# VH-VL binders against V-type ATP synthase subunit D (atpD), part 14

Target 1, 210 residues: V-type ATP synthase subunit D (atpD), of Coprothermobacter proteolyticus (b5y8b7)
Amino acid sequence: MASTVSPNRMTLLALKRRYTISKRGLKLLKDKLEAMVKAFRDLYTEFDRERRYIEELMEAFVELLNQYESETSPAVRDRIRSMQLFQVEYELSTRMVFNIKVPFLDVSLKRMDIPDLYLQTGPAFYKALSVYEELLPHLLKLASLRNALHMMSVEIEKTRRRSNALEYNVVPELERTIKWVQQYLDEMERSQTVRIMKVKSMLEKERGNA
Key: E = the ipSAE of ESMFold2; O = the ipSAE of OpenDDE; V2 = 0.75 times the mean of E and O plus 0.25 times the DockQ between their complexes.

## First folded at step 6 (VH-VL; framework fv_anetumab)

Design r2 (from p1 with heavy chain T102E; at its last look DockQ between E and O 0.01; V2 from the best seeds 0.00; counts 0 for: pae E 7.7 > 2, placed apart)
Fold by ESMFold2, look of step 6:
Structure r2 (fold): chain C 210 residues (1-210), chain A 126 residues (1-126), chain B 111 residues (1-111)
Amino acid sequence: as target 1 above (210 residues)
Amino acid sequence: QVELVQSGAEVKKPGESLKISCKGSGYSFTSYWIGWVRQAPGKGLEWMGIIYPGDSDTRYSPSFQGQVTISADKSISTAYLQWSSLKASDTAMYYCARETYEIYKDSSATFYFDYWGQGTLVTVSS
Amino acid sequence: DIALTQPASVSGSPGQSITISCTGTSSDVGGYNYVSWYQQHPGKAPKLMIYEVSNRPSGVSNRFSGSKSGNTASLTISGLQAEDEADYYCSSYAGSDNYVVFGGGTKLTVL
């Protein structure tokens, strides 16, 4: 930049203005990065809590499925496999995470009208339906949280790269160029002053000799 | 969602003091500049000044330096615009706005107002 | 004094393209890319339409475009619609002590 810049007062002003804007932007970008990392940690805490709850539900669900299979004849199990047990209802929503709009899928299940199979299956079948009805919405929430963490991580990396470019490339180059232009202008003024004084001295000497 | 909510309309007499507020929510309040913009009745927009709530760094337009005080309380995510002695000429709509940052591939940077408060009408009359 | 000059008003018919100008100097418009454009409907807060001369934020119609030539920035609205009737303000960064300067505003009337 130093070798391609015309050294004049207008250029110096423009460089100094760009420098102050870049420094102000770097301040903002570093604070943005810090806030994004904090928001990421908070979101990860929510994700981890949700994951652990899902693991509890899955453990309960597996145990209930084992009980259902031990208490229910193959013929009844085959009949149940042919049934539609749930109706799925959904809404697509958005949530703002540090100015990033993140999609969330809100899902609920409603049990379909099915024959009363209590005497043929026992209570484990119906308890398993209740657990699954809760489990599926939570799984979809976990997927939404995982997507949010990914989107945030991409933005954090983008912000970090831009911060590094300003801090280690753009700002230092502006500093060097400003210094060079200022030194050039200072030298030009000194040279002009010396030249004027020399001409004045020569003119005074010639008039005095006349 | 990012939101700036301003205090309600004010009716004042000349010589009275006033402090109006702008509460930011849905973002990291201390990580963005908040600007104040004046709009006199039937007139255009005038930038008054800006504050960085993170460290209270405050800058004023030359036209408003010494006439108002811009401040922030980061503990409640609120910026303020304050007059010690109102004049009839202070009658206007006052907006707060969040200033944000953009950088291009050439590493140039700039600032612009991406979110605005709803405005606070200040009326100063006898 | 640093001022951005806009026409007081402009009008157009539905479907027409119109252009609003914003003239400054080489110190605010010509030599830099800091120009932003804001739309303000009556009784409402301003809304960002264009930043950095020609960039459109998310959610702004592609009918809005910005450009710059010399010391004049321009906002162009193609396919003019009734809801585009509003006041439009340009802004730019002006010096180290003045972070933003607004133009005088342009009232757009859709006929």
Scores: ipSAE 0.013, ipTM 0.516, lowest interface PAE 7.7, mean pLDDT 84
Fold by OpenDDE, look of step 6:
Structure r2 (fold): chain C 210 residues (1-210), chain A 126 residues (1-126), chain B 111 residues (1-111)
Amino acid sequence: as target 1 above (210 residues)
Amino acid sequence: QVELVQSGAEVKKPGESLKISCKGSGYSFTSYWIGWVRQAPGKGLEWMGIIYPGDSDTRYSPSFQGQVTISADKSISTAYLQWSSLKASDTAMYYCARETYEIYKDSSATFYFDYWGQGTLVTVSS
Amino acid sequence: DIALTQPASVSGSPGQSITISCTGTSSDVGGYNYVSWYQQHPGKAPKLMIYEVSNRPSGVSNRFSGSKSGNTASLTISGLQAEDEADYYCSSYAGSDNYVVFGGGTKLTVL
């Protein structure tokens, strides 16, 4: 960069401006990175909580289903499979998760009133329905959290790359170039001063001889 | 390039206070969690807690909650572990370690300690 | 609480392959891939050898590999060398509880 830059005062000013901007940018990126990394861990914690909770619910759900299967005839189960057990309402929304726009799908489940369902299926089935009602919203939340984690991850990596570029390439290069230009200008000024002094001395000598 | 340097060995008596240090270098100190791990003589590793130097958010293991204090001074890239009143049972090697993370395509993540300090031996004897 | 179980000791001859197991539950090792392995020589700090069950950090020999089956994570060391004699710890990060759990450690002796 130093070899391609015209060493003049205007250039120096421009370089200094770039340097200042770059340094500010670097600071902002570092701050952003710091905040994001922390937020990422928190988000992951939440994600993990949801995941574990879902796992627990799923285990319970499976157990209840097994019980249900043992307590019902295949014919009854077949009939039930063909039934709409829930009215499901979905709502798509967007939420900001640490300045990241994340889509969220909210779900509302309403049990259908099916006559004699309890008598046909038993308590295990109804318990399973309850677990399912709890499980589904959490599954959707988990999906959203996963997406958020992914998006944040990408942003962290981008931020890190940019920060590194500024810190280890751009800023040092600007510093070197600024230093070079400054030295050049200083030398030129010194040379000019010497030249002026010489001229002045010559003129004085001429005046003295006249 | 990344290094964690801990303070030297300590010999103390029961009831005394102690603060040991862990200085990080070669990386952005405020952007990584620092953990403390205890290892009693001849025993395994025990996670004590972790601190985020950027804002000093601190999290403790239940076993060490209230027993120790973890802190950090980001201005000098140093994390601390301290006791108000040492016990003989606190005799152990104490390690600081940098927590890092990896993000996977499936949006999962993992946290692990990629760099460790050399350890600080704390001996508490009457 | 998550507990990771390791054998107390394993041994092998130079050139052999040995495996160290780390057993958890379906709620930790079995369900998630956040198992890491650390090597610790006597009087030295632990060193990260494997993360995320099977990934090696830069600088770690390819003789070290990690795997998982069911609720058990395994560290395999192939071509065993004298320098491999150390304590090995598995670890699991429980994000939900913001804690790290270490196994009891395994002492590897090279005969």
Scores: ipSAE 0.572, ipTM 0.808, lowest interface PAE 1.1, mean pLDDT 89
ESMFold2 (binder alone), look of step 6: mean pLDDT 89; pTM 0.923

Design r3 (from p1 with light chain G31D S96D; at its last look DockQ between E and O 0.01; V2 from the best seeds 0.00; counts 0 for: pae O 9.4 > 2, unsure alone 74.8 < 75, placed apart)
Fold by OpenDDE, look of step 6:
Structure r3 (fold): chain C 210 residues (1-210), chain A 126 residues (1-126), chain B 111 residues (1-111)
Amino acid sequence: as target 1 above (210 residues)
Amino acid sequence: QVELVQSGAEVKKPGESLKISCKGSGYSFTSYWIGWVRQAPGKGLEWMGIIYPGDSDTRYSPSFQGQVTISADKSISTAYLQWSSLKASDTAMYYCARETYTIYKDSSATFYFDYWGQGTLVTVSS
Amino acid sequence: DIALTQPASVSGSPGQSITISCTGTSSDVGDYNYVSWYQQHPGKAPKLMIYEVSNRPSGVSNRFSGSKSGNTASLTISGLQAEDEADYYCSSYAGDDNYVVFGGGTKLTVL
């Protein structure tokens, strides 16, 4: 950068302005990064809670299904598999996660009223349905949270890269260039001063001889 | 370059209050969580809680909730652990540690302590 | 609540390889790489030796390695040296409660 700039006062002022802006930018990026990391951790905590809850539901669900399988004939199960047990409604919503818009898919399950289903399948199956009703929305939420985490991670990395670029490349380069230009100007001023002094001395000598 | 320096050993009596400190250096103090870990004599490590100095967000272990107070002064890059009324059972070595994290490609993450203070021995006896 | 179980003690001769196990009660150990290992010499602060089950921080000897199988994480120390005599703790992050759990610790004796 130093070799490409014209060393003059205007350039120096411009460089100093850029330096100041870069320093401010760096500070802002660092602050943002800190906040993002904090938010990420909080979000992950939420994600993990959701995951664990889902895990518990899944365990319960599997157990109930096993019971259902033991209590029903294959023919009945085949019949049930072919049936629509739920009416599913979807709603897309948006959640702001640290100024990032994250889409959330909300699902509403309505159990279909199927005659004699209980008699055919038993209590375990109905319990399983209840668990499923609870499980599905949470699964979707988990997916959304995962997406949010991903998006945030990307932003964190971008921010970090920018911060690093400013801190270790841009700012130091500006500092070096500023110093170089300043030194150049100082030398020029000195030279001019010396020249002026010499001229004055010459003029004085000429006046003295006249 | 990252360093956590804790305050010196303390000898106290039951019922007394105490505040110990952990000063961080060599990194952005406000950017990392600081945790406190207790180790009773001859016993294992016990996680007490963590604090984010940037905003003083604090999380406690259920076992230590209400028993201690974790705080921080970001202006001097220092975290604190304090008791309002010490018990003999509080006799232990107390460590502060910096929490760090890794983000995975699948958006999962893990948290662990990468740097530790030297520890502060607290002795509570009649 | 998650709990991590470690053997109370392990011993080995110089040059041998030893393994310390850490078994979790939760499936978390198997599902995610939450496990970290810490070395603690007498009178000293713990030192991070392994994070994310198998990763070594800078400055940690390559003699230390980590693995997991199912709900059990393992720390392996190869080419055992006298300096390796210490207490070793496994830990796992519990995201749901936003806390860290430590194992009971394992005392490694070098014979």
Scores: ipSAE 0.011, ipTM 0.512, lowest interface PAE 9.4, mean pLDDT 85
Fold by ESMFold2, look of step 6:
Structure r3 (fold): chain C 210 residues (1-210), chain A 126 residues (1-126), chain B 111 residues (1-111)
Amino acid sequence: as target 1 above (210 residues)
Amino acid sequence: QVELVQSGAEVKKPGESLKISCKGSGYSFTSYWIGWVRQAPGKGLEWMGIIYPGDSDTRYSPSFQGQVTISADKSISTAYLQWSSLKASDTAMYYCARETYTIYKDSSATFYFDYWGQGTLVTVSS
Amino acid sequence: DIALTQPASVSGSPGQSITISCTGTSSDVGDYNYVSWYQQHPGKAPKLMIYEVSNRPSGVSNRFSGSKSGNTASLTISGLQAEDEADYYCSSYAGDDNYVVFGGGTKLTVL
C-alpha cells in the first residue's frame, strides 16, 4: 500500500480517517465476538440438555418396541404399520439468535381415534405411542438447535476473520503508511524552509556587498 | 426493546453546574457508542461527542472540547453529559443516541445513530 | 472546516415525489458511503431513515430511498403524505478524528 500511495496532505487525511474508523470497528468486532461466543455456549447448553433427554426417551422407546413385538402377532404388527396413528401439525418459524435468522420447525402430534387394539397388542404398544408423541417434537427441536449452532459457528468464524484482518493486517498497514506519509511531508516542508533561508541569506550577502 | 431514557428538563442560572443522564436498556450497554447531540432553539443538530462505555474511550467535537464532560457508569447502564459552569448559550435540547455499526467484508466499518433518547431541555437564564 | 449543505426548505403536494439534497466533498460524501438521513418531527427526537447512503432500517417505509451522485447525496420521498412534513438532516464524518457532521437541515412542507 505504501508503494501505491501518493504522499500529500489529502492522502494523509484519508488514511487517518480510515485508521480511526478501523480502530473503532476493531473494538466493536472484539466485543461482538465475545458476545457471540457466550451466546453460542448458552445455546450449546440447551442443545446438550435436549440431546440427553432424547437419549432417555429413545432408550425407553426401543425397549417398549421390543416388548410390543413380543406381545403382538406379525399380522397385527403389519396392520398397525399401515395405519395413521398421529395427525402431524407443524409450523416453520424464524427465530433471531444474536442477529442471525434461524429457522425452527415446531411440531405437535395429535393421536388419531384408533380401534381399541389393547387385547391384540398389550400395554407396551400404548406406552410406546405416548413416548413417541413426546419424542418426535423434541427430535425436531434438536435438529433446529444443531442447525442454529452451525449457523452461529459460521458467523463467529467470519467475525473472527474480520477481527484478525483488522488487528494484524489492516491497522498495522495503515499505521505504517501514515507514518511514512507524515515523515515525507515533514521532510518536504523542512526542505522548503531551508531553501527559503538560503535565498534570504544570498540576498543579504548581495546587499552587504553593494 | 432498545430504549434510551434521559433525565428531566432543567432550569439553571449562569455559572451553575449540571449533570444530565441517559439510561440505556434492552441491549448490551457496554458494546455500543453513545453520542450526545445538541439542538439550540430553532437550530439544527450539532454533534458534541461520543463515548464507548465498555472502556470509557471518549471523543469530543472540537467545538465542545473542554466545554463539557462526557462520562458513563456501566454498572447502571447510564451515560452522562455535564457542565462545570453553565452559560446562557448552553440553552438547548440535548439528545443522547446509540451509535450502531455495519462491518463490511473488507473489515471496514460505518457508524450511524439508530436509537435516540427523548431529549433533555436545558434552560439557562437569569 | 467540512460542511454538509442542504436546502433550507422544500415543498410538495400529496402523492408527489420530492428530493432533498446533501452536498459535501469527495472525502465526506463522494468517495465513501457514510451518509445517513434523519427525520425529526416538531418536538420529537430524530429518527434514522437511511444509512449507508441507500439502506433503510426495518420499519421505515419503502417510499424513502437514498442515493448519491458525485459529492451529493439525495433523499427521495415518493408518494408524499402529510405525515412526512418534518425536518430532515443528513450526516457524515469529517476531520482526522472522524467527527460527525450534520447538515443544516431541510424543512419539508406538504401542501
Scores: ipSAE 0.006, ipTM 0.558, lowest interface PAE 8.9, mean pLDDT 83
ESMFold2 (binder alone), look of step 6: mean pLDDT 88; pTM 0.915

## First folded at step 8 (VH-VL; framework fv_anetumab)

Design u1 (from r1 with heavy chain Y32H Y104T; at its last look DockQ between E and O 0.35; V2 from the best seeds 0.00; counts 0 for: pae E 3.5 > 2)
Fold by OpenDDE, look of step 8:
Structure u1 (fold): chain C 210 residues (1-210), chain A 126 residues (1-126), chain B 111 residues (1-111)
Amino acid sequence: as target 1 above (210 residues)
Amino acid sequence: QVELVQSGAEVKKPGESLKISCKGSGYSFTSHWIGWVRQAPGKGLEWMGIIYPGDSDTRYSPSFQGQVTISADKSISTAYLQWSSLKASDTAMYYCARETYTITKDASATFYFDYWGQGTLVTVSS
Amino acid sequence: DIALTQPASVSGSPGQSITISCTGTSSDVGGYNYVSWYQQHPGKAPKLMIYEVSNRPSGVSNRFSGSKSGNTASLTISGLQAEDEADYYCSSYAGSDNYVVFGGGTKLTVL
């Protein structure tokens, strides 16, 4: 950059302005990065907790299903499979994760009142339904959290790249160029001063000889 | 290039206080967690805790909670590990390490230490 | 709590392939807590060799590879060299508790 700029006072001022703006930008990016990295870890913690909880529910769920299968005939299970067991309500919401909007799907399950269902399926099935009611919303939440983590990761990487570019390329180049231009101007001023002094000396000599 | 430089070896007596340091360079110090790992002589690696230099958020292993203090000075890109009262059992090599993360294919994440300090040997003897 | 189990020692001859195992539980290694591996020579700091089960950082030899099956992660070193003699540690992150756990370490001897 130093070799491509015209070394003058106006250029120097422009470079200094760019430098100041770049430095401010860098600070902002660093602050953003710092905040996002912190938030990312916290978000992951939440995600992990959710996964573990789901895992526990799934284990219980599978066990109950196995019990249900052992206690019922295939004909009964086929009949149950064709029934609407739940009324499902959906609500789309948005959660702000740091500065990222993440969609969340809230699901609520309402068990349908089916006559004689308990008599046909037994206690294991009912327990399984209860577990499922708890499980499904959490699964959806997990999916949203996963998406949030991904989005944050991408944003962090972008921010980091920009920050690095400013810090290690743009700002140093500006500094070098500013220094070069300043030195050039200083040298020019010195040279001019010397020239003026020489001329003055010559004129004085001429006057003295006249 | 990323580098973590730790303070020199320490020889102390039981009951004395000690503060060792880890200076990071070549990266954004305030945007990476710094962990401390203990290795007793002839033993394995033990995670002690981590600190986020940006806000000094500190997290300890249950085994080291209350036993040591982890701190950081972001102005000089330095993390610290300190004891108020050393014990003979504190004799060990202590490593600082930079924590990083990767998003996995299944949208999970893993945290690991990608850069390590050279270690600080602490010897506590009567 | 996550606990990672490694064999205390493994040995091999130059040119051979050896494998070091790291066994956890279905809630950690077998699940979503991915494993990293570190190499430590005597008197030296640990060095990251593998992250996320099978990924190598820049500068790590392609002789080192990682895999996972069930609740066990494995580090495989192919074409064993004398310089590979070191202690190897597996590690995993416990997200819910915000801590890292290390295996007990495995001493690799090159015969």
Scores: ipSAE 0.638, ipTM 0.842, lowest interface PAE 1.0, mean pLDDT 90
Fold by ESMFold2, look of step 8:
Structure u1 (fold): chain C 210 residues (1-210), chain A 126 residues (1-126), chain B 111 residues (1-111)
Amino acid sequence: as target 1 above (210 residues)
Amino acid sequence: QVELVQSGAEVKKPGESLKISCKGSGYSFTSHWIGWVRQAPGKGLEWMGIIYPGDSDTRYSPSFQGQVTISADKSISTAYLQWSSLKASDTAMYYCARETYTITKDASATFYFDYWGQGTLVTVSS
Amino acid sequence: DIALTQPASVSGSPGQSITISCTGTSSDVGGYNYVSWYQQHPGKAPKLMIYEVSNRPSGVSNRFSGSKSGNTASLTISGLQAEDEADYYCSSYAGSDNYVVFGGGTKLTVL
């Protein structure tokens, strides 16, 4: 902490310029933060709506699985477990969330040609397949939304930290330094004015005493 | 200090229109949602809807969609709740409230009302 | 939408501690920290007492505390005083459209 600020008018002008730039930057960061939080809220609402829908689907799916177990022998259930019932097709895409590119996984399911199991299972099996076809894409969308919320929360925190640094550290330090330099220069100016007045008075007395 | 000041009590007849106001001060009006909460005489609190004055994004409770209009004028830091045709069942105390939030580092969030207006009593009778 | 269940009334003597419950589900109260608590004196606006389950805003007495266990959030008032007599509401974020749900309210009587 050996650094000092040299108090002169050129330094004062530079400090005032930095102050103006810093205050404008602070306003921009605060405006950005407000917009980010609103966007986060909208994304969080989408996440929560998706989550609640998935909970409904999962409840229905579990009920259908219970019915399937009561309708289907253990041997048939073991055979079904070894079968590939779906082909999973996916595409990784991006979605812009307030200037952040967030990966999203788009998934679709294609039912494989499966043997006709209607004599060995009940209707719950086929209903469960239909619910699963809807459930999996929504579940992966939920995971993408959670990741997007995390990425946004990190950016919100970074922006808040930058805003706080300007508002509570940088700007007040500039204000204090500007005030100190201005007061120092004012004291120097007062001293110089008194000295000039004394010299002028001495010169007027010398001219009057010819 | 944050303050929400609502317009005065109203006595109206069924079928009349009404617009009540909520003026915010002491904070950045455009950076916070403003909610409206209804309380029928002797009853509990009931959320009606919310507005973001910065862009006028407005959301309504399903129970109140189409029955009231929520709006804001950011130039005078004022939110509004209005009816085109009042009913006797609209008799209640109406509060505006400023919403705020908590966002955790693990991206969990919650939303709540940190400052409330004093309330506007609306009485609708023949 | 979700529902929050509160007892209609609770009572206690000055100096005692009382607890007001707010029961939701694992999808809100149990799984998330959505609960806030509001105090309302007769003829007055509600006042925020607790947010995010257990946090007190500035200016709220430390006699007020919040917690949760399972699907039930609790507001505890220690050292009960006459001025604590009021209605108390819990609230929770309820999902899309920024929807908020209030509990039915609990009337606290100080004997």
Scores: ipSAE 0.353, ipTM 0.715, lowest interface PAE 3.5, mean pLDDT 86
ESMFold2 (binder alone), look of step 8: mean pLDDT 89; pTM 0.922

